# Ledger of designs, part 5: VH-VL binders against p80491

Target 1, 258 residues: p80491
Amino acid sequence: TNKIKIGHVHMSGCTGCLVSLADNNLGLIKILDDYADLVYCLTLADVRHIPEMDVALVEGSVCLQDHESVEDIKETRKKSKIVVALGSCACYGNITRFSRGGQHNQPQHESYLPIGDLIDVDVYIPGCPPSPELIRNVAVMAYLLLEGNEEQKELAGKYLKPLMDLAKRGTSGCFCDLMYDVINQGLCMGCGTCAASCPVHAITLEFGKPQGERDLCIKCGSCYGACPRSFFNLDVIPEFENINEIIANALKEGESDD
Below, E stands for the ipSAE of ESMFold2; O stands for the ipSAE of OpenDDE; V2 stands for 0.75 times the mean of E and O plus 0.25 times the DockQ between their complexes.

## First folded at step 10 (VH-VL; framework fv_iscalimab)

Design u2 (at its last fold request DockQ between E and O 0.68; V2 from the best seeds 0.00; counts 0 for: pae E 2.2 > 2)
Fold by ESMFold2, look of step 10:
Structure u2 (fold): chain C 258 residues (1-258), chain A 120 residues (1-120), chain B 112 residues (1-112)
Amino acid sequence: as target 1 above (258 residues)
Amino acid sequence: QVQLVESGGGVVQPGRSLRLSCAASGFTFSTYGMHWVRQAPGKGLEWVAVISYDGSNKYYADSVKGRFTISRDNSKITLYLQMNSLRTEDTAVYYCAKRGYSFEPWFDYWGQGTLVTVSS
Amino acid sequence: DIVMTQSPLSLTVTPGEPASISCRSSQSLLYSHGYNYLDWYLQKPGQSPQVLISYGSNRASGVPDRFSGSGSGTDFTLKISRVEAEDVGVYYCMQAYETPRTFGPGTKVDIR
């Protein structure tokens, strides 16, 4: 049929990225009805073996001392056409870089890596969690890339390219990336989300703009992923203005039978 | 203009303590991380410590970790360095330093320094 | 820790002639967006250090055009096209790529 196989692979994460995906409500239902089969998600589906997938959405970082997780992430790469690092934990490590072991339940679990340190990753969706809109857009574009006509595949490729370029940059997310990609581009709206998300208090605001101490940065990516403008830059902003209309039209088509 | 003024240096015996102060003016002190850098007489520069804008996070050079404590009082616009268990190799001029605006990493302003001499 | 080295450690230059100071780091200071986290400082006799060059090549405000910085990654050079009496002092390179920040050993520049 005209559906892709999508799965959610849970590593060391809080499930917040999956919840954000679910916050698309009717949009998620339309995707699952018309465009994608959810073939793996231990939270939502009772399938425990990692199957063949077109798109794997991987949430969380990998604990090196949890050998099953290390093998599962490698198996996910083997079984998947496209691997997506879903959320800042998967992309950059996020708060899990603070783990030092000694926690009550599993005190020997002390080393966590973003998934890109262990496997090749095709697409990043940063955020803690990423917005429901960004996750939805990526899911729709993945479908169009795999099953769309030539025009739709071209649109999907253009939309996904910045997120694929993030994956190629690596697994360190310094607040410097926020400064270079958002602040220096004039995209900052002064919301303060970056400062609020910094676990080491390296960022504050002065006169509505971020002020940062790079010497204290642990390169976790939390600020960059939490910024609502981190995907938007001057080269792609005009294309983003149209993409919401395309998605809205698809959702309106599903609503026409209410 | 930006001004940084260190004080509290002096001569002490090994094992004793001193507290250095750095009075700041001419910039929004409470939004900048602050640094200490030292220079032994006739020798080069050594970075010592940094403290976050609100004092909640700190990082130290290995040579002073466990013995020195950086702190700040934003209401008094003052940076501090508590130096415990002093050693002869801690003898240096101590500078406080401010990094550049926003996220610029270089030290754009330094104090005049205060001399700490640790001798038997 | 990133180890910084400089050569020469001491340099005597005839006034009006060029000077060149080399700085090398034990690992690359080049960040992915094209920024080199390498700064140059001058400490004049009896004074605290002052920044001359940021990001490997950008002159700080008020620094004369005769100072220029070049290089990338692990190898950096500070050049003074025509050394003047006010340029006497010790020149340090410093990396700001990772904590702890580390300085080169310094290059003492004298005239005559």
Scores: ipSAE 0.603, ipTM 0.857, lowest interface PAE 1.7, mean pLDDT 85
Fold by OpenDDE, fold request of step 11:
Order: C-alpha cells, then structure tokens, then sequence
Structure u2 (fold): chain C 258 residues (1-258), chain A 120 residues (1-120), chain B 112 residues (1-112)
C-alpha cells in the first residue's frame, strides 16, 4: 500500500486543531502506520522547507503583516495536491478575524485573513476545533480518494463533497448556508446546537427551528461547523452505512462517524 | 395578527434626547431581532439599527453611532430607541420593523411610525 | 456600504399600462447559494412601507401577480404589468446582503 504524504501547516492560530487531530490517539497511529506519512509539522519537528505533500492540513489564518507567512501559504499551495483548511480560523478567520482586541466584524479588518483569500483551498473543515473524528475521517477519505479502488474513491468523493462545497463558497461562513443546506432540506432536528454555537447571538429557536438575523451574522461559520447535520446531507445519507463501514475497515475499529 | 406600534415622537431642540418605544404583538417577540428604520420628511428610507433577539448584540448605522441606543424588554414585548444628542438631520418618521420568518431578511411588518422633529 | 440607485425617480403611468423600475447596487447582491438579497417595498401615500418582492423575484404574500421582480447581481427590475390606482406610491429597493441595510432613493409612481 502506498502511503500518502500529509503535512500540517500552522499559520496564525492556537494549535487547537492539531490537538484535536492528536486526540484520535490509536486511530491516528493507525493512519500514520498504514495510510499516511506526516512529512511536515513544525509543532512536532523542525523542518526547514515545506515539502511536497498530497494533503496539506492548514491550521490558522494568515497575518498579512508577516511576509513569511504569506509566502509559506503560497508555497503550501504550490507543493500540495489537496489543501485543507483545518478549523474555522483557516476557513473563515474565526477568532483571529472576529474577536481579537474586542473586534466586531468589520469589513475593513484585514490584518488576518482566512487562507482561502490568498490561495485556492480544496476542502474546508470548519470547527473550533473540529471534532477529532471528522479530521480523522477526512484524512482517511483523502487517502481513499487518492489511493483507493474505484468504489472507495466514489465513497470518499461523496463524503468529502460537502466539505469541498464549503471551500467553493469562499471565506465567509454565513448561517444562511446552514439554512440552505440543512434547514431547507428538511434535515434539521431542532436540536439548537447552531443557536448555542453562535458567538454573536444571531440565531435562536422558534417552534423547534432556527431563527436567524443576517444583519448580526459575522460569517464565522460556527453554526455550520457545529450542526450535526451539516455534513450529513442528502448525498451522504444514502451511503451512510457504506461510509461508516469503509472508515471502520480502514481503522480496523468499530467506530461510527456521526 | 402582527402589530407594531411606535410612540415617543415629538418636537425637540438640537442636543436634546428622546426615547422611542415600539410595542409589539401577534408574534413571538423574544425570538426575533428587531430593527429601526427612519424616513426624513419627503425623503427615502434609512436603516438605523438592529438588536438581537435577547438584546445582547446591536448594530447601528454610522449616522447614529454613539448617539442612539437600541434596546428591548422582552417581558414587556417592547423595543426602544434612546436618541441622544439629537441633530436636525435626525428629523424623521421612525419605524420599527420586523424581519421575516427563519432567516428571511426582509421586513414583513412595519409600525405606523412616530415623528421626531428636531428644530431650533 | 452598498450604494443603491433607482431609475427613474418618478414615473407617471396611465392606468392599465405597464411600469418598470430599475434598481442597481454598487456590488453584487448574489450569494453563493443563488439568492439575491434584494427586496422591493411599496410605500403608499400616508402608509408605512410594505414588502412586495423578496430575493429579487419572490412575491410576498398577498401581492398581486401583476408585480414581478427580476435581475441578478447588481441590476434588478420591478415590473408592474398593469398599473392600478392602488399601486400609487413610492417604490424602494433594499439590499439585505450586508449590514448596514441600504435603500434606493425611491421611485414615485403616479397615475395620469
């Protein structure tokens, strides 16, 4: 079996996403043993140059005043087949954009940018941090997409599709996306997680459904990342068992995805 | 049926203060953000402010920032606009407005408005 | 801020004839999921504004089918197929794409 090359590229952030990845424990070890080589991770190893990678997991936003960071993110794109924005900072700017120094969302605030504003991003993994399982699953699916058989590639594609679609939408995570992808699709369970996750109280519940204020939305994507149905869409639902099975087989564990 | 009733308007001199109220009924007030929109006499509409469903978050138009305060009392089902340091250009009919259901951003209901006249 | 413009600013129409009002935004109001965050309001004489069209083309509840909205991105049009006396008033477009909300200057529609 050919192992893919995965790198963790840390930009401006708290490293919480990497910690979340690490929380996979033996699952992560399994991935590293059988499916992937971690070829770049400054948190763990002092590597001078960004190597060529199959998958770059990019954590954090980019400080525009840091020329080295700007160059590093561009280099990452050049040297990576798949670029993954790992966490909401990388996806949407998150705390670095919306909360630093008492910052409310201001369009003119450009000190820190999500990576999608500087490079093309293939996959978004929103969350602060995203769940360990989600990060793990994305790694597994990335492997299967690149090295799997035709059936595995198809399933991997279906699994990753909603995350890829997020990347296509850009670096603003409007809760209107949640409305479009979940609520309007009849997938909302009325659990209230989206409202609870909203840092600016733009979302509440009425009659078991989310109620949102666009004018208050800072486009941070927290609600989308927190929703248990965001990535459990109409494309994934029919393949739920197959997806779970393929992941379980890959990990030789009996874990569920959702 | 949804009703919004503004009150508190009147004639004041520049530099003075007024407090507007909007009494709401016919919907779950506490689950909706609320807006103020104003209209100068013979002029167009101008968005003024928005407040979250619980009052914890507020945004203002630049023209009123630092002078106006939007607030609400969900127990009284009332929206407020405290207007300080009033200027002649603040002369307008002030409307409270409700957004649509779910994430509908348009204003589906408006009050009748209350006239604020700032003049020397 | 997004700047909204309208044309014409005034329109006199013979009853039964069509009317068309244009609205332009300084930036695109089209979001990635395909919705245009542009609304049309009518303010009849002595009344509060009322929503006519949402998302650029959706008629609000109770709005006659003679009203239609079209357009995408930065250019929008409100059409009245057959103007009636009750249609007299000032029409406003409003963007809800970002805060602050901004309105067009309004188009006054009157009947000959």
Amino acid sequence: as target 1 above (258 residues)
Amino acid sequence: QVQLVESGGGVVQPGRSLRLSCAASGFTFSTYGMHWVRQAPGKGLEWVAVISYDGSNKYYADSVKGRFTISRDNSKITLYLQMNSLRTEDTAVYYCAKRGYSFEPWFDYWGQGTLVTVSS
Amino acid sequence: DIVMTQSPLSLTVTPGEPASISCRSSQSLLYSHGYNYLDWYLQKPGQSPQVLISYGSNRASGVPDRFSGSGSGTDFTLKISRVEAEDVGVYYCMQAYETPRTFGPGTKVDIR
Scores: ipSAE 0.856, ipTM 0.950, lowest interface PAE 0.5, mean pLDDT 92
ESMFold2 (binder alone), look of step 10: mean pLDDT 93; pTM 0.944
OpenDDE, look of step 10: ipSAE 0.681; ipTM 0.892
ESMFold2, fold request of step 11: ipSAE 0.524, 0.536, 0.531; ipTM 0.819, 0.806, 0.818
ESMFold2 (binder alone), fold request of step 11: mean pLDDT 92, 93, 93; pTM 0.938, 0.947, 0.948
OpenDDE, fold request of step 11: ipSAE 0.778, 0.752; ipTM 0.950, 0.950

Design u3 (at its last look DockQ between E and O 0.03; V2 from the best seeds 0.00; counts 0 for: pae O 14.1 > 2, placed apart)
Fold by OpenDDE, look of step 10:
Structure u3 (fold): chain C 258 residues (1-258), chain A 119 residues (1-119), chain B 112 residues (1-112)
Amino acid sequence: as target 1 above (258 residues)
Amino acid sequence: QVQLVESGGGVVQPGRSLRLSCAASGFTFSTYGMHWVRQAPGKGLEWVAVISYDGSNKYYADSVKGRFTISRDNSKITLYLQMNSLRTEDTAVYYCAKRGYSYPWFDYWGQGTLVTVSS
Amino acid sequence: DIVMTQSPLSLTVTPGEPASISCRSSQSLLYSHGYNYLDWYLQKPGQSPQVLISYGSNRASGVPDRFSGSGSGTDFTLKISRVEAEDVGVYYCMQAYETPRTFGPGTKVDIR
């Protein structure tokens, strides 16, 4: 099977998402050896021209005062089959939405938007940063979606569905998403992870359940990304073991094809 | 300038009801959670209840659960505490407290209103 | 419920001298993002409580720099570097980690 072309596109952010991806260590190496070629990554290589890609992992939000960034994100969409918003900045703008400029390098850079406000996004990976595991799994599933057999493609589609649906919702990651998708579905186990992840402390635990005030929510999506039940999909439950097995096999040492 | 003014306190017999009000001004009332905190004479502070900014969520201390009801009218910019089945141990100065922005700390307190429950 | 304790319960300090108040919680008030949901309040005689410290160490607006908060997890300390007459009152710690909110019993600070 052919390796897919993956690019990492860094917009405006801390590069924490890429670091999280890298934290997959041997898993990442396995992916790069057998399943994917990293064809673009400014953090790792000084290649300025955005190439054709199968999957673009886009990190960070887009500064509107940076014309080059705006053009680059558009170019990314043009050059990519699948665009993945990697991290809450890319998905929802996160705390970058509240930037006011004044930074030393470019004080005029004062407005930032999630990439979905400028281009069509296929998959969201929320989090600040997302877990290495989730990023890795999405990469594997993306490969299967593109290069897998019919069964694998179907499975990958099912796996990615919640994240694809998330991308369809838009560029606001409200605490209400947890209300709709987790709490109202009886899936909340009161772990408090959402509250712990909130950068503005808009979420507290009330008798074992999260309480958030929407007016205090900065719509960063961190809580949703951090929630262990946020990506729960009833449709994939029967396939859960199969999915895990496929992922495990894909990452297994000594195997070159999946 | 933020102002919170409690009213409705007084002397009541056990088993009776009383309704406290907290009139708010100087901030966007409808965007902040509000709390009641009470203080028995010569005692410490005790959290009583909280209501979310839109009134959709309410929580109470166990000591008052089932007897007290917190509510708000955002159109009137007023917080309420309906106290039923009052007990002698409910005797206290009742404060309304405003939630801080982006944190559940209390950045503003009212002057308090005294509730005395005695036979 | 999270139980809050304070020590000492009373403290008499000579003006100009430092004061220290301890607060403990029955469980950790530290969230994964690194902030402690612990506040300090001062209630001066005949007045309503006022916030001094939030997040365990953040001075509230208008609070003199002689006040400082420290600690993490379950143990917290409020320090006054130089006690002044206006600092007289009862100091309360409060956890805001979860509902119900719970206060410490208070520490009464007087001056000699």
Scores: ipSAE 0.000, ipTM 0.472, lowest interface PAE 14.1, mean pLDDT 87
Fold by ESMFold2, look of step 10:
Structure u3 (fold): chain C 258 residues (1-258), chain A 119 residues (1-119), chain B 112 residues (1-112)
Amino acid sequence: as target 1 above (258 residues)
Amino acid sequence: QVQLVESGGGVVQPGRSLRLSCAASGFTFSTYGMHWVRQAPGKGLEWVAVISYDGSNKYYADSVKGRFTISRDNSKITLYLQMNSLRTEDTAVYYCAKRGYSYPWFDYWGQGTLVTVSS
Amino acid sequence: DIVMTQSPLSLTVTPGEPASISCRSSQSLLYSHGYNYLDWYLQKPGQSPQVLISYGSNRASGVPDRFSGSGSGTDFTLKISRVEAEDVGVYYCMQAYETPRTFGPGTKVDIR
């Protein structure tokens, strides 16, 4: 099999997105054995420079006062075919924008930015952290997009499309993203996870319907990343109603390439 | 239906304190953030402060930050504005305001209470 | 802070005639999801403000069809197709794009 080169680039983040990737246990071991080489990861690999990568998984936001981090994110874009914003910190800023009391809901002159403010990003994986299953699925689909046959590439493209569209749209990270992508699409289940995850207490439910005080929003993206329905396009694509079976079949075909 | 009634306005000297109240009715007060907006006599509108639904988070205009405190008591269905170290520039009609459900506009305003700061 | 301006600052209109009020912001009020965070309010003499238009163009409940809002980004317009006596007052635009919310200086509309 031809392996793809995957790197984990750690910006201003807690490493929880990498831990979520690792929570795939035997699935991760299989992926690393058969389909991918981990060519960069400061927490897992002893590599001093940013190498050429097929897929860069970037965790965390960029601190503008850290010149090395700013250069590293730009170098990551140059060295990578596909750049993935892994987690809400990379997508929106998340907890790195978090403050208590008086924080401007759309701050000017901030020290930490989501990576999409500095470089072009190809794929968003929102969540704090994203589920292990979502990260696994994206990794398998990235492999199929790069190294699969025509049928597998078409499948991978359909799966990744909503996450690529998120990256192109440049989602703001405020509660309005949930309104646009979930509530206005009729996908909300009334679970209250968005309200529970809001660090500034800007979100409530009234009769099972979320509402938000946008003036208090710090644009962290925590609510979007915590919402199980924020990936609604995946649920409405009939080809992925049985995603676990699709993944298993794709991996079985890959194994026969030995 | 929805009503917002401000009270506690009056004439005070500079450097003194005053507390405004806003009694609410006709909606589920505990699920909405609440706002104060003021209007100096013969002048335009100026936004003052916002408080989260549970009172845990607050934000203030720079002109009042450090001097005013917004608070609420959800059991009494009342919004408050504690105004300390008052200045003549704080002379205004003070309105409490409620935003619309999931939308940014202020759909209901009180009638206002006049605060005059003069020596 | 986002600076809001309005023109004209004063307008006298013959009943039944149209009126047009411009509002400009110092930066774009358009978010990437396509919403313009610009609202219009009317303050009638002796009354508190009342909302007319939200998101630049959406009439609030109970607002007559003669009121319409248009524009995007930095330039917005409120139009009254036929001014009536009850429309007298001061019209404000307000941005809700960022906190603090800021208002335009107001446009006083009078009847001749």
Scores: ipSAE 0.417, ipTM 0.768, lowest interface PAE 3.0, mean pLDDT 81
ESMFold2 (binder alone), look of step 10: mean pLDDT 93; pTM 0.948

Design u5 (at its last look DockQ between E and O 0.78; V2 from the best seeds 0.00; counts 0 for: pae E 2.9 > 2)
Fold by OpenDDE, look of step 10:
Structure u5 (fold): chain C 258 residues (1-258), chain A 120 residues (1-120), chain B 112 residues (1-112)
Amino acid sequence: as target 1 above (258 residues)
Amino acid sequence: QVQLVESGGGVVQPGRSLRLSCAASGFTFSTYGMHWVRQAPGKGLEWVAVISYDGSNKYYADSVKGRFTISRDNSKITLYLQMNSLRTEDTAVYYCAKRGYSYEPWFDYWGQGTLVTVSS
Amino acid sequence: DIVMTQSPLSLTVTPGEPASISCRSSQSLLYSHGYNYLDWYLQKPGQSPQVLISYGSNRASGVPDRFSGSGSGTDFTLKISRVEAEDVGVYYCMQAWETPRTFGPGTKVDIR
């Protein structure tokens, strides 16, 4: 019944993903009290050495002109059991795909890659930022996967499977992902969020469904991260109530899931 | 019924300009990216250019980059190809092509093409 | 750019006999979701090209079942189980993986 070690690794980004995590408020406090120790977080503490971690939450992309960043991400993989790409920047590069250099205070920093191009990633959490709930749930499931009983481990595995599969797909987040995971599954509600999020105008709506141009898609993952239905886990629908109960119990005050 | 009708082809001398048009009908033109594809006489197909649904984004083949401009007027439901500094190797039948519905990348409809002949 | 190749470049077939055309790409056209971004087109004499097969193996609407596409990654095949007179023309494979779109050189199919 040991607490797992979680680290937050900030690469090149806005830190919006960490903020989203923090928006879990008392839920986050509960996790930190009973289930996890935050052993690395440069935003909160000036700890320069990357420690051994059970779970690394990595936000942002990696600047190739920043040698320290490149070394840090490699070190993160070496020091972590589970590496989570937190947010669309880490997953697919997202807006960092548009970087051309010239930005203050490091104009020579011109090339950014999603972390999966440099290291093996176990779990993707797309979004800009991801929802606080999803981040929290993934943290809980990660704990259960590592420290839970056999039943809990199995359930956690099922829950995380879609996000693990995303990591296996690679670092290109194209509109075709939405076609496959959302539209072709009958999950699209025609909200237009994907089109609105597309930075290159590769997506529009017709008859309530997205229209996409592969030739114009820069594979940034913005549309997938922005879609409210992209994280719908079809595989765990029968376990939906059970999963919710487990998460709820994990977040209750004075109770331990150990 | 989807229809694409190219026009504007003809015989021109090298260095001259020509503007092709493609009149579209039978589908929501303003929601589709459009393509130009050409075919030299007795040769294969060559992709030329693509334009986004709203005209804000364009890509060209290297062979025409800097010389050709793809554009569109959604109010007129027309696709254009402005060809400048024409060369003899630009001689071809030019087709406008429509991609498939949704994210289907293949060209589901083609025009009949318009012949452009560049000769001295 | 992705380079597309085809073989053979010409084929003469007796009506009723099968035909097979090969297409190769210089890089994989297989996406993680399992779709191959490879299309087959037929251009009949004096006509515009028309799509036959999409995603490597999907017959387009109205295409007879004697046409079939197979393959994955970098190697693809178009098969005609029983060639008919109306199948005469030039067949092109095209990659739709990335811009610029690139076509194979074409395979001319004629009947004896």
Scores: ipSAE 0.594, ipTM 0.836, lowest interface PAE 0.9, mean pLDDT 91
Fold by ESMFold2, look of step 10:
Structure u5 (fold): chain C 258 residues (1-258), chain A 120 residues (1-120), chain B 112 residues (1-112)
Amino acid sequence: as target 1 above (258 residues)
Amino acid sequence: QVQLVESGGGVVQPGRSLRLSCAASGFTFSTYGMHWVRQAPGKGLEWVAVISYDGSNKYYADSVKGRFTISRDNSKITLYLQMNSLRTEDTAVYYCAKRGYSYEPWFDYWGQGTLVTVSS
Amino acid sequence: DIVMTQSPLSLTVTPGEPASISCRSSQSLLYSHGYNYLDWYLQKPGQSPQVLISYGSNRASGVPDRFSGSGSGTDFTLKISRVEAEDVGVYYCMQAWETPRTFGPGTKVDIR
């Protein structure tokens, strides 16, 4: 049983995605005990060079005028087997596309880009922030994809496929992704969470169905990440009990007296 | 049946103001973003502005930004366009338009239009 | 802004004969789901515009089957298999890919 090397790479972001990962509490400790070594995290650790990683969790967008950040994101791609865009800033730029500020004192920053505009990205986890559970589940499935047996790798691939498909679509997270993946698949329950999460008030409900003004969409991906059905698809339905069992077992082993 | 009726057009001198109205019926007005599109006499169509369902967010074409204000009153089921600092190039028929249901991006219903003439 | 062009700008057609109108965008209108964000409108004399074709090829409700749309990406075509007197007017393509929405210059179709 080998552990995977995982790291957190911080670009131009608020650290909220890392905090969401940390909100797994004992689940995070279990992952670090059994499944993953945290080999890079400048927020939490005193490591200043980007090491080899199996999975890089990248938070934040990239400021083009910050030469160090541009080099760091390219180095992250070189050093990593799997690159994950963690949060809507990394996936789509989110509100940072409209910001002139940055991580540095008095920056002259005029362009913020999602990481996928500069490097190839394997997996998107949209949201501001994504839920702790979604981040944890992706980490477990990434472990199974890399170190699992053939059956586990196949299951992990099915689980991750919607998130990998998002990465292939590019760096715009418009309302249309929610429409195609959830609403048009008949998965919408009419709960209104997408409308409540929209920062520009582009989405309402009419007769229990989402109604959106796409011309006002800032393509932040917030609606997709907030939707309770965004990662529920026909590819995963037959495997639902097996997936839940694997995740539950992975998180409970540390409860034993041993 | 969806109906959009524009009003408030007329002849005005450059630099003056004019307010257009669009009375809506036949759909749930308060759940749709609404648009203005204009057409200069003998010319093609030009998109002007959009407003969110609740009026909280707006976007304008560069040609009118800073001079025109789109607004709505959902209790009166009415869309407005306040046109300030009018120029001769603003002379056009102004249409209000509703896009299709949900994520349908085309304009499925248009009003009859109201003519605005800006001349000295 | 996405620039839209149309060709020809004017067309005179004998009734019963076919007509073809070309539309080109300055950038691709094809989204990853396979949909093209391109619409066609007809403005009859003295009337407001009405939609004919959505998503490059989908005929709007109530539009006769003699109208068809084709093309993808940057190049689109509207065809009328047999032009009738009621088809007289100006035909516009419009992109709905980005804001601001932009229209082609229009193609005026007249009957001989």
Scores: ipSAE 0.445, ipTM 0.752, lowest interface PAE 2.9, mean pLDDT 83
ESMFold2 (binder alone), look of step 10: mean pLDDT 93; pTM 0.943

